# VHH binders against q9vxt7, part 3

Target 1, 187 residues: q9vxt7
Amino acid sequence: MPRPVLLIHGGAGDISDSRIAGKFAGIKQALRSAWGLLSPDNGSGGGSALDAVEAAVRSMELDENFNAGYGSCLNTSGQVELEASLMEGRDLRAGCITLLRDVMHPITVARRLMEKQRHTFLGGAAAQELALATGSERLQPGALVTEGARLTLKEFEDQVAQGKDPFFARTELTDDKPVPKTDPSGE

## First folded at step 1 (VHH)

Design C3 (framework vhh_7sr4_2)
Fold by ESMFold2-Fast, scan of step 1:
Structure C3 (fold): chain B 187 residues (1-187), chain A 127 residues (1-127)
Amino acid sequence: as target 1 above (187 residues)
Amino acid sequence: EVKLVESGGGLVQPGGSLRLSCAASGFTFSDYAMGWYRQTPGKQRDLVADIYSGGSTKYGDSVKGRFTISRDNTKNTVYLQMNSLKPEDTAVYYCARGTYAIATSGDVSATVYTDYWGQGTQVTVSS
């Protein structure tokens, strides 16, 4: 009768008041999904730590309020490229997936890598093949792109066009530094 | 069968010290994180200290500087040395085996830590 402890959170950063409710609801849903599998008084059949963690992340991958799966940030070509990693302490196993496209649940692909393959890390075409070979459905191109993600890319492009740091989303940026009071011209 | 058996609890005066021990069996002890948690009636279990398989440690804010966790992999035992005990340290102390699954997808992460608990040992700090 193990008694689990579970901690789940979404990415850091400023969240507008209008989005706070969505993020809180998403986190609560992820905890409910995971806790039901893990807690003996709420779940049926009981689940492993891996089952609980996968369920939580899958819930967030479906929720456009998180930078995970559906609604993920776009690359400079306007595409969703996903990464996911999963590690567990029992057998010290790990699975890491990168450059995955058109798959709803990258975390499930990472788990399948960890459990069914000798590789710890796969990306690109190899990751795509693993996803399809292990039961993931290939989505239509663009299915993971949201209006919010498109707006974020547009804002990034506009900032770059204005001569601002391309990492503006993570840092408050300024377009200048104080100019010297004295003109140094010697001509 | 995984077993965790705590010992070393008891009654101690404020400012005193106790050393708790947890004897583990039924698994490869050196491969797992081990921890101590405590619980007062009506409250959730709180982290006291964790020690990972590599030897790194983590402490709850209320005990840092006063308590020390250690392990002896040859004896399959994890220890908690408790110094400068206060009345608020009164609780049932539980030995725990750590299993963690850390998962990220973009900026999303989830951590599940404990899979087995001991039966607990009572620590009472009073005059």
Scores: ipSAE 0.062, ipTM 0.456, lowest interface PAE 4.6, mean pLDDT 73

Design C4 (framework vhh_7mjh_2)
Fold by ESMFold2-Fast, scan of step 1:
Structure C4 (fold): chain B 187 residues (1-187), chain A 127 residues (1-127)
Amino acid sequence: as target 1 above (187 residues)
Amino acid sequence: EVQLVESGGGLVQPGGSLRLSCAASGFTFSSYAMSWVRQAPGKGLEWIGRIYSGGSTSYNPSLKSLVTISRDNSKNTLYLQMNSLRAEDTATYYCATETTVYAKAGSVGSYATDDYWGQGTTVTVSS
């Protein structure tokens, strides 16, 4: 039985030196969370590949430097709408969640969906019901919103208001773009 | 210069399979989420699915059993595997980039817009 392999990515775009450090630290934390489950020498070892993937994504969902969970980009109403998906490669089982709100770990909801059914997809009210039914806690509205995400949405809306095409130039609006240093910062 | 070039389209028999490729250049491919979109003659655009930079995928529920999206970051290439093709799958197929910061639009996991689109490759399903 070969050792599990885990591959993680953390966003794209213009990255400042300080934000690069944050993303690198976040990737290391996600890898540590996942590798601890797979390491034969660790007391927490012996987890599955799905356990490792879930642990890594959950770590990134807590990290504001990644567009997953806390710190995710906002819709035009200023809300976080979450998406997560995962797939078991050999058997092509999948769990896909969209339009989920006020839940910290959409990847866990996607995994619960996959474990019940192959190739299933849930969004909106049905996804909310599954999340609550399977043990997810309902967060207070706005708990997943960061100041960086608010500023990015404002830039998008300002470009639209000026008659510019934000869709053509939206690499300027990546989650890697740092909050301007003169602006108020969230925690 | 950013370029996306689709290939692999053509004539295929009903029930057949086809794999489309999208060759990317001019940007850091591994850092972008990518999507596939199709347009049947005289119809609007239909989102097929996406693959995130980390490899996770999400699909249009109406196409879930037909398609698989994958990527090879070492080759800067995106793939769309289609099985059990039907006449109604006849369309021009496009690949497109997605940024990680966007305003969401629509109820089927689609992002507001894609940054860059390929020229498209045509798939015709016919006996």
Scores: ipSAE 0.000, ipTM 0.093, lowest interface PAE 16.2, mean pLDDT 66

Design C5 (framework vhh_8cml_1)
Fold by ESMFold2-Fast, scan of step 1:
Structure C5 (fold): chain B 187 residues (1-187), chain A 128 residues (1-128)
Amino acid sequence: as target 1 above (187 residues)
Amino acid sequence: EVQLVESGGGLVQPGGSLRLSCAASGRTFSSYAMGWFRQAPGQEREFVALISWSGGSTDYSDSAKGRFTISRDNAKNTVYLQMNSLKPEDTGVYFCAAESYATGTSSGITAVAYSDYWGQGTQVTVSS
């Protein structure tokens, strides 16, 4: 009879002030996509929790403000290489996908790997074979690349060329409750 | 700890309106985002509307947009759901829930949603 809890973390580095509104909007959308799937009255428990986590991550994979799926950071060759991992709490089963290309939802591939339970970790060609075998469609090369990701790569390369440590600049967020100062509708 | 009590449900004809109230006890009300959820017969509990702790932000399910308005009065520890243009599909038990949010400082934004407190629900029936 535990109450359901959903935790979503957006971004692994510091967030610039110019991107905060977009990140808050994206996290809010991910919460909306997932929260309705969690019910204290659901008898399956673990199945409902997995559906909620997958829905939240899929929402973030569609959102260019997150380093997941669409809009992911580029490697030095200008390509998107995707990763996703997921663990089920009841039996501590896990699925991890890495070096996946041209697939919209790596989290769904990670879930399929976990549910088949033959192995915990797949990358590269084996991960792409699993994605296709489990219903993912291959996107055209470059479909997941955004202008923002291209600019981030260029800034990284420019900083390295100048002898600077990339990502040294930081934006601090408050520990207070989120109260947006700007209209998230873009005003 | 907060206790939630819903009221304002009832029987209305299609196209009618109802205003639901959720009264909270305790000093934690203004620290929570507040939401409305509903559960129709034979269906899962679904999200309807959410309002931030300050009232500055609201969110709605696609079925509620344009028809329902969520609001709160922190001085009265009460959250409201104004329901207009009601449809038979809106029939169900409506639940009030208190949810929390937090933000981080160094590794990005972390949002936590949980229904820490639930009310007992209030029945809404839309039929002719």
Scores: ipSAE 0.014, ipTM 0.316, lowest interface PAE 7.6, mean pLDDT 70

Design D1 (framework vhh_5c3l_4)
Fold by ESMFold2-Fast, scan of step 1:
Structure D1 (fold): chain B 187 residues (1-187), chain A 129 residues (1-129)
Amino acid sequence: as target 1 above (187 residues)
Amino acid sequence: QVQLQESGGGLVQPGGSLRLSCAASGFTFSDYAMSWVRQAPGKGLEVVSDISGSGGSTTYADSVKGRFTISRDNAKNTLYLQMNSLKPEDTAVYYCATESTVYARSPSGVSATAYDDYRGPGTQVTVSS
């Protein structure tokens, strides 16, 4: 049997020094949630690669520091629209969910879609119905919206209103400074 | 096949010194961060020190800081732990291990890669008298 490897990636490309500690804390938590399911040297081993990937993504969906689930960026209408995709390599099965609202864990819905083997891609009302039919709870409208996400959208809209190109708003690089060491092996 | 083999353990009096060695084979040694992990009688595993693949970065547990020094010789595929001012509480089986997780910061974000760690069979260190 091949040795398991798990790679987790998260966060925006231009991460400020003030946000990096939260990103590393979140990625470490996601890794801990998943690795125990794969490692045979830990008594909790016994999960599949799909179980590990789902656990890691679920952890990040719950974490405001990642653009997944809780704290996701808002669309131009001020709504959280969630996406998740999952693929397993053995049988090349896939499940893709888009335009999902008011559900905490889109990755779990994507896995349920893959396991049903009827559709590979589902969005909107059909995705909502699948989520509810397979055990997801419907959240109160706005439960996934954070103040940080609202401020990001407002900044984007304000720059557009001022005639600025929001993709060219940053002209100076100030995030080159090393983050103060809080975990020497993690930084 | 990956193999790690510790040596240099033994019996020593409080205040004494020991140097542990770990011979590595079956992988590109310089690509892996390495650690020394110990298990005292009736206690769980404790990571006492780690070192980056290049040897440029080292960390130590508070319990051993200032007394232990980790080093490596990539030309000889060997990891070392110099243990000074040994205390009875340092009595444990000491294991050489590869680091099981690599964290990185990049222009695209943060990442973590976990892989199965490898450990040697261990070497007994007893501090007594």
Scores: ipSAE 0.124, ipTM 0.539, lowest interface PAE 3.6, mean pLDDT 75

Design D2 (framework vhh_7sr4_2)
Fold by ESMFold2-Fast, scan of step 1:
Structure D2 (fold): chain B 187 residues (1-187), chain A 128 residues (1-128)
Amino acid sequence: as target 1 above (187 residues)
Amino acid sequence: EVKLVESGGGLVQPGGSLRLSCAASGFTFSSYAMGWYRQTPGKQRDLVADIYSGGSTKYGDSVKGRFTISRDNTKNTVYLQMNSLKPEDTAVYYCARDKIAYGTSGSVTAYATDFDYWGQGTQVTVSS
């Protein structure tokens, strides 16, 4: 039996030192959340690769330095619409969720889809129903929106109003302070 | 294959300074975060300082403002400058390759494994 390996990949971002430090801290936290479940020294019999991946992604969904869950980019209506996907390599099972709103952990919904449904992809109302049916709490509208995400949307709108290409000419706001987020469900 | 070799430890009086060096080989040094940890007998290893591939740093609360971590990617070496040393800083200091690798395309990747990527340790003793 080979020793487990856990690989976590964070999304791309700007290269300022404060943002790099925040992303590395977030990746380390995700790694710690997951590694104990895979550790061969786990005396309780060990966890699955799916358990470890879910734990890591859940950690990143709480961290506003990652475009997943809390702090995600806004659509043109100023709302957070979430997606997550999960695949298991042994039997090639998959669960994909899109257009999910007001749920903290879309990765957990994707895992429930993989385990409990024949469908591999759910979106919108069907995804919302699955999330609630499988124990997700419905958050207050706007709970996943951050000031940074609102400013990004405003910049896009301003560039469009000026006849500019927002995807070509966009510049990132400089933030010299790491902004750890509190768990919105903890309030 | 991965090799970390510490140097620069020794005996100093309280208020003194030491500079630790860690020479790394067997991997692409510039792509990894590097750290310094310390261990007192009977206790687990505690973080002293981390330095990420882009130069950002993180310090343990007890050393912040007194110690400075730095790296030289041309020499594959990480350093720990220790100033205003206290008797409480007496420990074995370990260099470690962090389980995080940074991609040049602005992404960050971390991995965990059962393999241990620590140096042999270097003793620092602060006594009057």
Scores: ipSAE 0.014, ipTM 0.355, lowest interface PAE 7.0, mean pLDDT 72

Design D3 (framework vhh_7mjh_2)
Fold by ESMFold2-Fast, scan of step 1:
Structure D3 (fold): chain B 187 residues (1-187), chain A 128 residues (1-128)
Amino acid sequence: as target 1 above (187 residues)
Amino acid sequence: EVQLVESGGGLVQPGGSLRLSCAASGFTFSSYAMSWVRQAPGKGLEWIGRIYSGGSTSYNPSLKSLVTISRDNSKNTLYLQMNSLRAEDTATYYCAKETYVTAESGTVSAIAYTMDYWGQGTTVTVSS
């Protein structure tokens, strides 16, 4: 292990040139956010792989060009529902958070869960309570919803009302992302 | 519009088995991870498990011995097989479509998901 390695996946698909540029910029920002924690050559110091991985995901959660946290697709009720998992294979530790609302960084809640217990899952009210208890700030309802996500949902609803096939309405429905290599439950 | 339609719910005796189905349309089903979530009367939502686009599964450890998630991409259908049902398994069961981002380094792996579409739910009642 002469040099640290960090692999980031934010997906791709049939998207416009402007969205392609945004996703590419977002991946670069995630790499920059994480590399300083991992690389001993940087004046930021050499952080742990755990710190680097969390920083990369936090960067992507903040970026509206990724469907993770801010900018996530809306359910039919117009709400953002979040899940994140973090696994450390060496010690067989994992933390999984699901059905979390109004919290910017689910990955940080998952890490805090993992650090308190070797392998556990929390969702709904219990996940909300853990997030608040461990320092996450509750966002105002709707803070994670973008205008783009609202317009996409409205376009779908309008096409259904007109009897049209709505799969042409959303480019993010065409997902060429590979199967995740990680198993947050150890399964 | 993306549609997820659950079916197969109903009344089942304690110790019985039941298979729920989720018919998906309006998106490329084989490209997405899918989840099952349930909500018991007067309780919060409880995540059951996920099946990735490649067929690998991940389960809530509290429910792992009770359930098996599978998919048939040729039919655009997601399944939840439940065995040894108990009264506490009485709930409305939902299927959901997911998207994700990942990062990994050494033995550390992270994934962040969002559930962007949910079905209407199907009710399972476990009683004698």
Scores: ipSAE 0.130, ipTM 0.499, lowest interface PAE 3.9, mean pLDDT 69

Design D4 (framework vhh_8k46_1)
Fold by ESMFold2-Fast, scan of step 1:
Structure D4 (fold): chain B 187 residues (1-187), chain A 129 residues (1-129)
Amino acid sequence: as target 1 above (187 residues)
Amino acid sequence: AVQLQASGGGFVQPGGSLRLSCAASGFTFSSYAMGWFRQAPGKEREFVSAISGSGGSTYYADSVKGRFTISRDNSKNTVYLQMNSLRAEDTATYYCATSETYAIATESGTAYATDYDYWGQGTQVTVSS
């Protein structure tokens, strides 16, 4: 058996107890999706590492506890804009997608970009065109927005209206630990 | 650079035993899973067995379960395959392999996955009367 897929999620800082259970369950599900493809022992004939990575991330993209696809944080216009990157070390292949909207699985679009072996990085309209051309269905606007994401944006806007620093407003109202503001270079 | 040297093959009669060894260098051996694969002439390479970096987890193809045992000695940078009750169908060139790593990034984290990469010439096992 190759080395298992290792998933690190939660961004910068510690995650509070109230959010740990949901993120832990999501990580377990993503690992199970990947392990089924990697282990001949599970009756799945040892899929490629790329198949395993894609399966794990697709699982996270469906999970509202992850900032990756469904349930992603909203921009200031109330929209979900998606990013995904995939890299393969041996052949130095890569596919990077940014500013993608209304597509369930950005990681699959990143893989399609890598497989074309022409461009490494696409965003915006070009990324939308690739997604549609390679079999992704366009979701109705708003399909990836959750009530949790809407609440977070509203809390941000309410703090701005009160003349508060938006960063401190978000960290006060979320379960995540505040991100340290001092970087090693000191600005 | 990564180097893997498989040895221990040879001619054996059905029901016999062989022990294969794979000597590794050029990487932090204990941090990587190791596997054995085999290929008979005209056939695709197939998975035989794997062992985690610590040795705490082992995996076997259904065709070899109960007959083959994988082990490793991290102090010697060596992985072993003990092959018992050999059959004509086990005739193949045996390769040892280590993990090739892939990485993905999402907005909230990074996932790593690995596949096997082969190094060296392998060792031939022939089971016949």
Scores: ipSAE 0.000, ipTM 0.179, lowest interface PAE 12.1, mean pLDDT 66

Design D5 (framework vhh_8cml_1)
Fold by ESMFold2-Fast, scan of step 1:
Structure D5 (fold): chain B 187 residues (1-187), chain A 129 residues (1-129)
Amino acid sequence: as target 1 above (187 residues)
Amino acid sequence: EVQLVESGGGLVQPGGSLRLSCAASGFTFSDYAMGWFRQAPGQEREFVALISGSGGSTDYSDSAKGRFTISRDNAKNTVYLQMNSLKPEDTGVYFCARYSVATAKSGGVYATAETFDVWGQGTQVTVSS
């Protein structure tokens, strides 16, 4: 059997010193969760590469340090829109999910799409239906919205109302200050 | 290999106090956030409290806030729940659980049974006169 290899990405852009330890701890934990599935010495072992990747991404989806950029994940209605994608190497099968709401683990929905559907790409209402049909719990509306994301949306709306470019408000909030908690997109 | 063992439950009068302990083994304790859940007769399991791997962050349910304190001792691989001002409504089986990540997101939706991967067997708490 080939030796397992796992690589994950912990996001992009500037990281404040106050957050860097948390991001690296989260990356370490995601790798530990995934590696336990591949190595019997570190856990039960015997899991597939898909199981390992799903475990790593699920860990990041729960970690406050792996959200999408500050305020970028809320639409104008104040909703979190989630996306995830997954591919397996053997048959190059893929599952891509977009515009998913009120589901904790989009990566699991992407895996179910890859395994159960003829479609490679699914979004909106169809993605929501797949998530519920395949065992994802329906969260209360707004459950994935953090206080930081709400404050960023309010600042965006205030800037627009004042005739200012909302892009400057967004970049100012991320450049000079630690980024508040955002949605659980895992990016 | 991985296990959680709760202790400290018992019978107490209304207004009394109890301290629950949860001893962890088989994993690097400081890498995981830890939580407490409870289940009363005829009710579903509910979240009580959560503490980050470092101990620097805590979250509580509305029913626990102001009365319960979660803490941990990483050198002893133990998480605690100090319960004060106990009420009959606090009666139930209390479970210790391991969160899947060290830095848990705030808010009750991220503190559900689905986000915890290892569970203790539970310890009974009865508040009765």
Scores: ipSAE 0.000, ipTM 0.290, lowest interface PAE 11.2, mean pLDDT 70

Design E1 (framework vhh_7sr4_2)
Fold by ESMFold2-Fast, scan of step 1:
Structure E1 (fold): chain B 187 residues (1-187), chain A 125 residues (1-125)
Amino acid sequence: as target 1 above (187 residues)
Amino acid sequence: EVKLVESGGGLVQPGGSLRLSCAASGFTFSSYAMGWYRQTPGKQRDLVADIYSGGSTKYGDSVKGRFTISRDNTKNTVYLQMNSLKPEDTAVYYCATETSYVYAGSAYATDYDYWGQGTQVTVSS
């Protein structure tokens, strides 16, 4: 029998000891969600590698301990702008989404881009249109904002106002939430 | 019918070298990724090395710098050159063809369709 392999990365280092347990629990949950699709052992197997990766990332998008979806870092206007990227190696297909708002699962939008469009990269209004056209629900403004994200933005702004290095200050204040992911097409 | 046949395994002393070969047939070899995986009794299979149709390679952390994967599309063969062998490299080595892989920023998943029978590599005095 084919033995699938799944590898999950839970973000950069610089995690405080008090937050590390939550991040590991989130990684474990993402692995369980994906493994259920790949492994026939629990009766829900038979999914593709693409299904498994999407399930893992969707799990992380719901977890406020990850900077993906719910709980993502805020822009200077106090809003969540999402990005996600996905590549399938058989036919060298890719889907990359940026500047997406009020959608719970940007990874699913990236998959829809890969499957339904000839474009590999969409952002802003075009990404928003694709998300809605392919079945994503529009969330109420602010639904993805957490108290932690608001506090992090405020502390970032306070450090900038004091003439400190904003990147260093932000890193210290978000040690349990890594910076936004870079898509696989690179920058 | 897809067939993968490994050869080149055997007993070697620590610090020695072995070259594994995998002869493939039944598919358009040059269009598919090929990989080497290993398994120790009682454990799941572990990635040793992958080589993609375009020539890009990926290695398991424990073998980087010591092992080299290569392919010859004219002979439908993939190779694993193993240098500086250690006792912990002792395992059954399997050739596999990967028909797809998925990368999503922080997650990878590999689909395998076909596996060889395996070849034993033992590193011991």
Scores: ipSAE 0.014, ipTM 0.372, lowest interface PAE 7.3, mean pLDDT 73

Design E2 (framework vhh_5c3l_4)
Fold by ESMFold2-Fast, scan of step 1:
Structure E2 (fold): chain B 187 residues (1-187), chain A 126 residues (1-126)
Amino acid sequence: as target 1 above (187 residues)
Amino acid sequence: QVQLQESGGGLVQPGGSLRLSCAASGFTFSDYAMSWVRQAPGKGLEVVSDISGSGGSTTYADSVKGRFTISRDNAKNTLYLQMNSLKPEDTAVYYCAKETIAYGRGSTAYATTDYRGPGTQVTVSS
């Protein structure tokens, strides 16, 4: 039996010192969830590589420190739009879900897309239909929204209301001399 | 055994209409997305339109958008393509395909399809 190896990547958003600790804890929890499926010696072994990847991502989708489910960033309408992707190495099968709303585990929907051999990439109404057809529960509107996400959207709205350019170009400072700050159309 | 059989092609004048059909058997039709794919003389395969297993979602190539309509009847295991305002550039062999696969995330997507039918010829000419 080969020794299983699982690599996951959790690079989402800006990371403050307090959020770094929470993100690291979340990655550990995701790896523990996945490792139990792959390692027989952990008492829950015998799962596939796909089972392990799904378990890891589901763990991250429950963690507000990841932009993957609960606590995700809000669009300009104050809603959470979810995405997930899953790939299989042997036959290069893939499932990708985007613009999914009010579903806890987009990764499970992505896996169902891959297994049903429908479109590899689905979004919006088609993704909602697949999620409900394959056993996902529709959450109450707003169930995935956190106070942190609302505050981030409010800050953006406040900048726009103050007449600030949300697409601001910054001037870099060189070692030998300051660069003059010139913006004839800015404030 | 998976089988797909296209029909409804023929010779039509520019501005005319045709309706293509694809009879499917050997699989659970409603579980799979279906596509219409075409190949013009000397060109590669082009995905024209696709439809989800339930029929709730459809997409179209920019070249046919507003002129073609894809639909399906899951009770009859049949896929349809209604083609209106036909142009000489629509001349091709049209295939129905069981699965449409698009790879990618974010800004990059690549579409491929598994077609099993022998195709039906559509010629738009005066």
Scores: ipSAE 0.000, ipTM 0.087, lowest interface PAE 15.6, mean pLDDT 64

Design E3 (framework vhh_7mjh_2)
Fold by ESMFold2-Fast, scan of step 1:
Structure E3 (fold): chain B 187 residues (1-187), chain A 126 residues (1-126)
Amino acid sequence: as target 1 above (187 residues)
Amino acid sequence: EVQLVESGGGLVQPGGSLRLSCAASGFTFSSYAMSWVRQAPGKGLEWIGRIYSGGSTSYNPSLKSLVTISRDNSKNTLYLQMNSLRAEDTATYYCARDSYVTAKGTSAIAYDFDYWGQGTTVTVSS
């Protein structure tokens, strides 16, 4: 069954003061996690740049203020589908994971894909198998769903019921640049 | 059970027009954005365009002047009108139901086609 995934990213949206504060706190925590791996002053044995990047993203995946891992928005079936990408500039290696479910840290799976040097992009059942084969724990279905994500899905269900879909769309399947689309109601 | 059934394909002369239909069943058709996707022999999938539940449309810019997507919610039917057909428009045309994941605050959306029709073949001679 061909099942291509199109990712559309529109950029900045409206963010409440509470959510802004949460995002900055999350960024600080991610930086502290990465710093702990690199700093000899903290008793660390020194980590690689990949170790630092992975630690920062793992921190964000645990933070409900980020749409990566725990607290990610729900698909139309009420499920969390995860994605992560990682690239190393030195050897131009890359790993991209999509349509991953019930795994806490997609970035770790992306890194393991990159390190195996067989594929640069993996999704669905193949991504699930790689995650389990490389030591990721399978979470109980629904473990990554939060109240905020349920409310977001409800808002979109309500808009769909009213015949509205405010979002951004890619121009072509091979073009990854988003194209903004305005709400006809002017809101 | 979700089903999408395309019809209207066939042989057409260069410069001609053709309208494809997609009959949807097993879900609340009016609540979903719907897409048309095609695959020419030996090539990858090419997205043609989508129509949102509200009736607005988005098109592949390479095809925008040549196609029109519409829907009739009372008949649970999606349409693709094609004009000025060319030999390179020879392909299997698929109706697909859009599925999406939204990212709050960033306007990020992942689109996935969770159900596809069997496809209908359009052949443009020479």
Scores: ipSAE 0.000, ipTM 0.129, lowest interface PAE 15.4, mean pLDDT 65

